# VHH binders against Phosphatidylinositol 4-kinase gamma 6 (PI4KG6): the designs that were tried, part 34

Target 1, 302 residues: Phosphatidylinositol 4-kinase gamma 6 (PI4KG6), of Arabidopsis thaliana (Mouse-ear cress) (q8w4r8r158to459)
Amino acid sequence: GVEPIPVNGGLGGAYYFRDEKGQSVAIVKPTDEEPFAPNNPKGFVGKALGQPGLKPSVRVGETGFREVAAYLLDYDHFANVPPTALVKITHSVFNVNDGMDGNKSREKKKLVSSKIASFQKFVPHDFDASDHGTSSFPVASVHRIGILDIRILNTDRHGGNLLVKKLDDGGVGRFGQVELIPIDHGLCLPETLEDPYFEWIHWPQASIPFSEEELDYIQSLDPVKDCEMLRRELPMIREACLRVLVLCTVFLKEAAVFGLCLAEIGEMMTREFRAGEEEPSELEMLCIEAKRLTTEQDVLSP
Short names: E, the ipSAE of ESMFold2; O, the ipSAE of OpenDDE; V2, 0.75 times the mean of E and O plus 0.25 times the DockQ between their complexes.

## First folded at step 23 (VHH; framework vhh_gocatamig_d2)

Design m2 (from g1 with S98T; at its last look DockQ between E and O 0.63; V2 from the best seeds 0.68)
Fold by OpenDDE, look of step 23:
Structure m2 (fold): chain B 302 residues (1-302), chain A 121 residues (1-121)
Amino acid sequence: as target 1 above (302 residues)
Amino acid sequence: EVQLVESGGGLVQPGGSLTLSCAASGFTVSDNYLAWYRQAPGKKRELVAGIYSGGSTRYADSVKGRFTISRDNAKNSVYLQMNSLRAEDTAVYYCAATYSWTSFYYGFDYWGQGTLVTVSS
């Protein structure tokens, strides 16, 4: 078969799997090759699986099921997340660092290792959002992605994680329709409220009000059903992650009803730095206040 | 330091029932992953039952319908209810804990000392 190609970019181990024609068909990310994981091929080691990783609220080895979760939550392919699954793959291309096999320096026999990995469909694209002006991006595409990012509290939505595909409309002069493909959702659904990173917050598209279709979509969201689905499909998912999902989804729904745009909602979720100190986001402040009120009611209820 | 202490092992007759307990310290059972393993003489250690952080459970085929894994968050403990015990269930049973769900595939990180269960007429 055609040998997989290691991905040179990023902090974690990733591999392009190719078809017989040599075309990439899938991206595979082993869970034990994540940033700071023991078998990271790029030298970013030092943590055990299950320990806090690149984000304190996302544990090493848990980015894979989060990528799957993002796909599963993208109902009707609304945000255009590529199909993603957890798989067990056996291949010699995967990295095993010295000392993990307990056996000394014998000859790096390319031990065929079976690994749990995220498996995502490769989507042909022309560039990522970091390389090109964002002004040409469709408002609907930005909104759909942003809606997902808010729901899952994506802490790593930067331009590099948005693939851009040019749609060859043969017509002369119309700003060619681009398709956006959101990828790399490994740092979503944190165990606690984290400072998200929404690069789209600063895009003009995010300040445009939601369309009726988008509002209807948001209204149709059911975080309880989402949790039930995720518990079924991803039994390893932590309840803390699901709580964040519920909170963010409810927040999105309420904010949308109030007429807030994507940018405004994102900003409310983002922490501010004042005088060199990190301050809680508006969302966090709301949560604190809600907790206070609930506690006071409990004390007053005999 | 993570400590797991098993209890409840003993001699039982075939068809009998037994409940094993595992008390965890330095490790929160409600937020992480736990399992029961067993090792019979001359055999490899095998996963018997596991419980995910969300409460989902998995069982080996050999014990499915007979064994039940549960946890008590308040007591920070995990239990294995064993019903309809068979001679082939005779083994040392180990409580295992991990912070990583992948341990269900690669192996758990923390282990108790084990408790012996003997099923004999």
Scores: ipSAE 0.814, ipTM 0.922, lowest interface PAE 0.5, mean pLDDT 93
Fold by ESMFold2, look of step 23:
Structure m2 (fold): chain B 302 residues (1-302), chain A 121 residues (1-121)
Amino acid sequence: as target 1 above (302 residues)
Amino acid sequence: EVQLVESGGGLVQPGGSLTLSCAASGFTVSDNYLAWYRQAPGKKRELVAGIYSGGSTRYADSVKGRFTISRDNAKNSVYLQMNSLRAEDTAVYYCAATYSWTSFYYGFDYWGQGTLVTVSS
């Protein structure tokens, strides 16, 4: 390969890695260059690795394994998440700031010569969803991405992280044909039920009932097997993240059996703002009541 | 203030066993990352065993099958069971703790004072 180039967009450090022809093949995001991380190259510093981040339920330095988790959970590439892995790489292009703790700073400077980073396949694309009207997106693509977003309780699904690639096969239906590629999953799998952000809730496609293929996919999901796989592949993942995955996957499966569409499911997971106060989501309220019932049964036992 | 206090070191014969303990205060061992490191004279400090937030463990190749890391969340403590000890295991053993999984690659934040293990006949 050739010299990597820094990416201008986003709040964290990111780098295009290129092949010998100069074509981008991967985007690399070091864990210590995330927003708030000590080596962030864009001025968004102020926290140590492992501290709560901008989202308190996603810690600084932990978005990289979440990127990989989203890819690993995307069975059969159903949502079209680009291939992603954690890698260890050394390169002078990576940013290094001074430490804030003199004793730890000396040790950290020596050890940061190798960085742990997410390494994701670069996907050529024409624009992102924020650049265009969304009503022309394929229903199935929106549904498949939404199914993933629900399972992982994505707190950051906005138009800017949905890449759009025009399909050109030279045939009928050429206008409006696009491929959607979801990226930037670093704020998924929070440690608690948090308010998600699903921009697709308001898109017309989300109100269309799931297809039989989509219902079959949902029915085949097994959150116990998901957790076993993630513990094996990502042993650093916190159990609280896995509990959120299980809860959201079970909820998705039950809601789909009940006949809810993507928008209805997303709405039940989203908090509402009433009278100047944020209220728990319907899903959060169901979990609170379920916990209350099990506690009352335990107390009534001799 | 985070404090890690190791104990259980001493002199032991080759083939013998020892259990090292690390009591933590100001740091909760459950749902966080802990490790045992060791440093022989004239050598760099090296990872011996680590335990991840969810309980997954990792070991240096030189100790696999002989050493076991574990924790007791109720006592806020981490242990290293060392069996089939060899002269090459002679070192000062350090307990280390962190809030970040990346410390296995970037260095741990909190360290104990160490406990000496000597394996000799």
Scores: ipSAE 0.592, ipTM 0.842, lowest interface PAE 1.9, mean pLDDT 87
ESMFold2 (binder alone), look of step 23: mean pLDDT 85; pTM 0.860

Design m3 (from g1 with S98D; at its last look DockQ between E and O 0.01; V2 from the best seeds 0.00; counts 0 for: pae E 7.0 > 2, grease 27.1 > 24.2, SAP .752 > .668, placed apart)
Fold by OpenDDE, look of step 23:
Structure m3 (fold): chain B 302 residues (1-302), chain A 121 residues (1-121)
Amino acid sequence: as target 1 above (302 residues)
Amino acid sequence: EVQLVESGGGLVQPGGSLTLSCAASGFTVSDNYLAWYRQAPGKKRELVAGIYSGGSTRYADSVKGRFTISRDNAKNSVYLQMNSLRAEDTAVYYCAADYSWTSFYYGFDYWGQGTLVTVSS
């Protein structure tokens, strides 16, 4: 078979799997090759699986199922997340670092050929959103992606994680329609409210009001059903992550009804730095206040 | 310091029932993956049952329908209810904890000392 190609970019181990023609068909990311994971091929090691990773609220080795979760939550392919699955895969291309101390390392060495990994369909694209102006991006595409990002509290939505495909409409002069493909959802669904990173907040598209279709979509969202689905499909998912999902989804629904645009909602979720100190986001403040009110009611209830 | 302490092992007759307990300290059981393993003499250690942080459970085929893994968050403990015990269930049973869901592939972070279960007539 055609040998997989290691991905040079990023902090974690990733591999392009190719078909017989040499074309990339999938991206595979082993869980133990994530940033700071023991078998990271790029030298970013030092933590054990299950420990806080690149984000304190996302544990090492748990980015894979989060990528799958993002796909599963993207109902009807609304945001255009590529198909993603958790797989056990055996291949010699995967990295195993020397000197992993302890009994775990020996067991891992014995398993050198088989790893748990996220498996995502490779989508041919022309560039990513970081390389080109964002002004040409369709409003609907930005909104759909943003809606997902809000729901899953994506802490890593930057231009590099948005693939752009030019749609060759043979017609002379119409600004070629681009397709956006959101990828790299490994740092979503944190265990706690965290400062998200939504690069689209500053895009003009995000300030455009939601369409009726988008509002209907948001209204149709059911975080309880989402949780049930995720529990079934990803039994390893933490309840803390699901709580965040519920909270963010409810917040999105209420904000949308209130008439807020994508940018406004994103901003409310984003922490502010004042005088060198990080301040809670408006969302966090709302949660704090809600908790306070609930506690006071409990005390007043005999 | 993380500790897992198993209890409840003993001698039981075939068809009997036994409940194993694992008391955890140094971490919260509800936030982690916990599992019961067993090792029979001359055999490899095998997964019996696991419980994810979300409460989902998984069982080995050999014990499915007979064994139940549960947890008590207040007591920070995990239990294995074993019903319809068979001679082949004789083993040292170990409680294991992992911060990672991938423990069944890569090994567990923490192990108890084990408790012996003997099923004999």
Scores: ipSAE 0.570, ipTM 0.828, lowest interface PAE 1.0, mean pLDDT 91
Fold by ESMFold2, look of step 23:
Structure m3 (fold): chain B 302 residues (1-302), chain A 121 residues (1-121)
Amino acid sequence: as target 1 above (302 residues)
Amino acid sequence: EVQLVESGGGLVQPGGSLTLSCAASGFTVSDNYLAWYRQAPGKKRELVAGIYSGGSTRYADSVKGRFTISRDNAKNSVYLQMNSLRAEDTAVYYCAADYSWTSFYYGFDYWGQGTLVTVSS
């Protein structure tokens, strides 16, 4: 069939897979082509699989199951995450680096290898959010994506990973509408509480209170059931990732009951730099204070 | 295997100084929250000082201005500089690491065996 097209952007290996008509149907990201992984096609090598990666709390080779986890956690497609699965694919387009001294080979040939990769449905779109201002984004779309980002402690939510699809709004008197599609969840669910990145904190929509539908959705979230589902569907997932999910989901539920808006919740989860020192987030300080109180109730050392 | 090994405890006179060391293995100190706790006989364990991954520090009120927590990333170690020591500083001092920051319901993941500091004339 039709030859997949390597994606030129980004730091890792990614490929558009296409149908017989040449139209993209999926984006495929092999786990051994991630930044710092051995078969990274863009020169960002140097670490073994399982070592700390671009984010210290997300290991090299482990972004693929995180992509799937974000999809599985997106109940009722509330945030509109495209369908995603882990797959095993064999294709000659996938990059294989030589083992020794790089570019010198007597018998250089492309190898055909089977790889584990995330496989996400391609969503046709017009541009990404980095190309436009925020005024056209529906409040509900921003809120729904933000709710997911909080639950999974997304460390990489920027405009470049929010796809924008224009909708034909037909009829007289209607304003132009867009659909947002969040992608690139490989740096979610870090193994420790870390500094997230939520570009939407600064968007006007994030300061608007949650709707009743959004509050009902948040109230319905059950982090115990989330963990049971993820252990079942993604048995390679680390318990530390699940602890982050539980903590952030509980925090979201309590903050929403207290009446905080999306921006306020995001601000409590982010760190600030002061005088060259990175200050812990309010959420981190709450966790450390809870640990102090628990530890000080204990008369015996561990 | 994760380990925390404290050293540097001993007997000092009031007003004296000591430096405690905590050598870590099996994880990176600069990526984690580390803290010193102490426990005097018949008393509950209490926080002395903590250092976050970004370098920010926190101190118990009783030691502010006298103790300084620091780290050496090249040696993967955390230190507690204790100055102007008082009799009430007498305790076993423990180094603790919080790898599982994500669960505020649980205690620290790893603890050292402790090092005794005695402040007495």
Scores: ipSAE 0.113, ipTM 0.645, lowest interface PAE 7.0, mean pLDDT 84
ESMFold2 (binder alone), look of step 23: mean pLDDT 80; pTM 0.804

Design m4 (from g1 with G55D; at its last look DockQ between E and O 0.01; V2 from the best seeds 0.00; counts 0 for: pae E 17.9 > 2, grease 24.9 > 24.2, SAP .703 > .668, placed apart)
Fold by OpenDDE, look of step 23:
Structure m4 (fold): chain B 302 residues (1-302), chain A 121 residues (1-121)
Amino acid sequence: as target 1 above (302 residues)
Amino acid sequence: EVQLVESGGGLVQPGGSLTLSCAASGFTVSDNYLAWYRQAPGKKRELVAGIYSGDSTRYADSVKGRFTISRDNAKNSVYLQMNSLRAEDTAVYYCAASYSWTSFYYGFDYWGQGTLVTVSS
């Protein structure tokens, strides 16, 4: 078969799997090769699986099922997340660092290893959003992606994680429509509220009010059903992550009804730095206040 | 330091019931991954039952419908209720714990000393 190609970019191990023609068809990310994982091929090691990873609220080895979760939550392919699944895959291309295999054998024998990995469909694209002006991006695409990012509290939505595909409309003079493909959702659904990173907050598109279609979509969201689905499909998912999903989804729904735009909602979720100190986000402040009120009610109710 | 201490093992007749307990210290059982393994004489250690962070459970086919894994967060303990015990269930039972779900594939990080269960007439 055609040998997979290691991805040179990023901090974790990733591999392009190719078809017989040599075309990339899938991206495979072993769980034990993610940043700080024991078998990271790029030297970013030092933590055990299950320990806090690149984000304190996302444990090492748990990026894979989060990527799958993002796909599963993208109902009707609304945000255009590529199909993603957890798989057990056996291949010699995967990295095994010295000391993990008790056998001191000197010769790097390419040991065929079976690994649990995320498997995502490769989507042909022209560039990522970091390399191109964002002004040409469709408002609907930005909104759809942003809606997902808010729901899952994506802590790593930067331009590099948005693929851009040019749509060759053969027609003379129409500003070429682009398709956006959101990828790399490994740092979503944290165990606790965390400072998200939404690159799109600063895009003009995010300040445009939601369309009726988008509002209807948001209104149709059911975080309880989401949790039930995720528990079924991803039994390893932590309840803490699901709580965050529920909270963020409810917040999105209420904010949308209130008439807030994507940027405003994102900003409310983002922590502020004042005088060199990190302050809780408006969302966090709301949660604190809600807890306070609930506690007071419990005390007053004999 | 993480410690897992099993209890509840003993001699039981075929068809009988037994409940194993595992008390964890230095490790929070809530929202983490726990399992019961067993090892019979001359056999490999095998997964009997596992419980995920969201209380989803998995069982070996040989114990499905007879055994139940559960946890008590307040007591920081995991349990294995064993019903309809058979001679083939005779083994040392081990409690296992991990912070990673991948432990179900690669092995658990923390282990108890084990408790012997003997099913004999």
Scores: ipSAE 0.851, ipTM 0.938, lowest interface PAE 0.5, mean pLDDT 93
Fold by ESMFold2, look of step 23:
Structure m4 (fold): chain B 302 residues (1-302), chain A 121 residues (1-121)
Amino acid sequence: as target 1 above (302 residues)
Amino acid sequence: EVQLVESGGGLVQPGGSLTLSCAASGFTVSDNYLAWYRQAPGKKRELVAGIYSGDSTRYADSVKGRFTISRDNAKNSVYLQMNSLRAEDTAVYYCAASYSWTSFYYGFDYWGQGTLVTVSS
């Protein structure tokens, strides 16, 4: 059988599940081993499931369904999100911390635990985007990942969660083609309109206009149908997350029709930091004004 | 915009010492996670030293006892004191940083451009 290996690094529990040859086939992240969760194996405990986590708008224990949501929203594998599911798995390798009363330290019994976890296909790769310059990445790959990041208001899109797989041994220099694989979507779909983090904003590819294919994809998006699908497939998803999805998808569709490029859209969603405080993004300001106008319309009508 | 600027790299004889500095702007180093990584030709980047919650430190086995990571909150900087340098320490050294709340799962969020350290006689 499969003998999982705990992943070193990061703040949460994660495990490589392997085939009979010892090759990784999946990465598994139990929801109760997230940062601050009760069974975190790396000492980052102290909160209950459902309390505010690393991001206040993403609760402890709730990154797993977000990983799955990002995959389900990636229609036709447009952004190339690896296949992901939310599963119930029983395995002795999973971490269980001591109980509330803390039995004597000499009583170290290993318990078999059934856990809810995200189960994502492992993608062999050569490096991540933080290892090298980004200028050689295909424009379409950057655009497709950025479109997803905007829709889900990803708060954590950095080079370390963009895997790079080389496709060509064409010699020295930067002429080889690469495949980008976005991972780590657990901090998407926050419960409020937060400050996203899109490393690609400053990449040259993000300033190139969307292709006709990309515009067609964007125009085919239906946030109402997205929400219906997510409610069906992930019934634990909170309505606040769905409202963020609808807002960001509508904004993307309108901005793309207006002719904005990926970088311009990302800039409008990003807060500015001035005088030691963050200021609302342009998108947040538009939402604040829209809310004010609907409140005044309610007052003016019988 | 977060910027991490490394300095202090150069050519050093075996057994010598260097201090690398990482000056941060747009990012506050206090109470957050900072680390030094290095990448030798033909190898992946590896953690050299990290400074985490409560100034807890971690070192690669290959540098333990020879390297020391520290931070100076007043100068918003992180340092790597490198003693007893060996040829194997030759690499590009990178400063990396994450907010304690945004280093979720893997990797550091922000990276410097690197500074070259060459150890040869």
Scores: ipSAE 0.000, ipTM 0.110, lowest interface PAE 17.9, mean pLDDT 81
ESMFold2 (binder alone), look of step 23: mean pLDDT 87; pTM 0.883

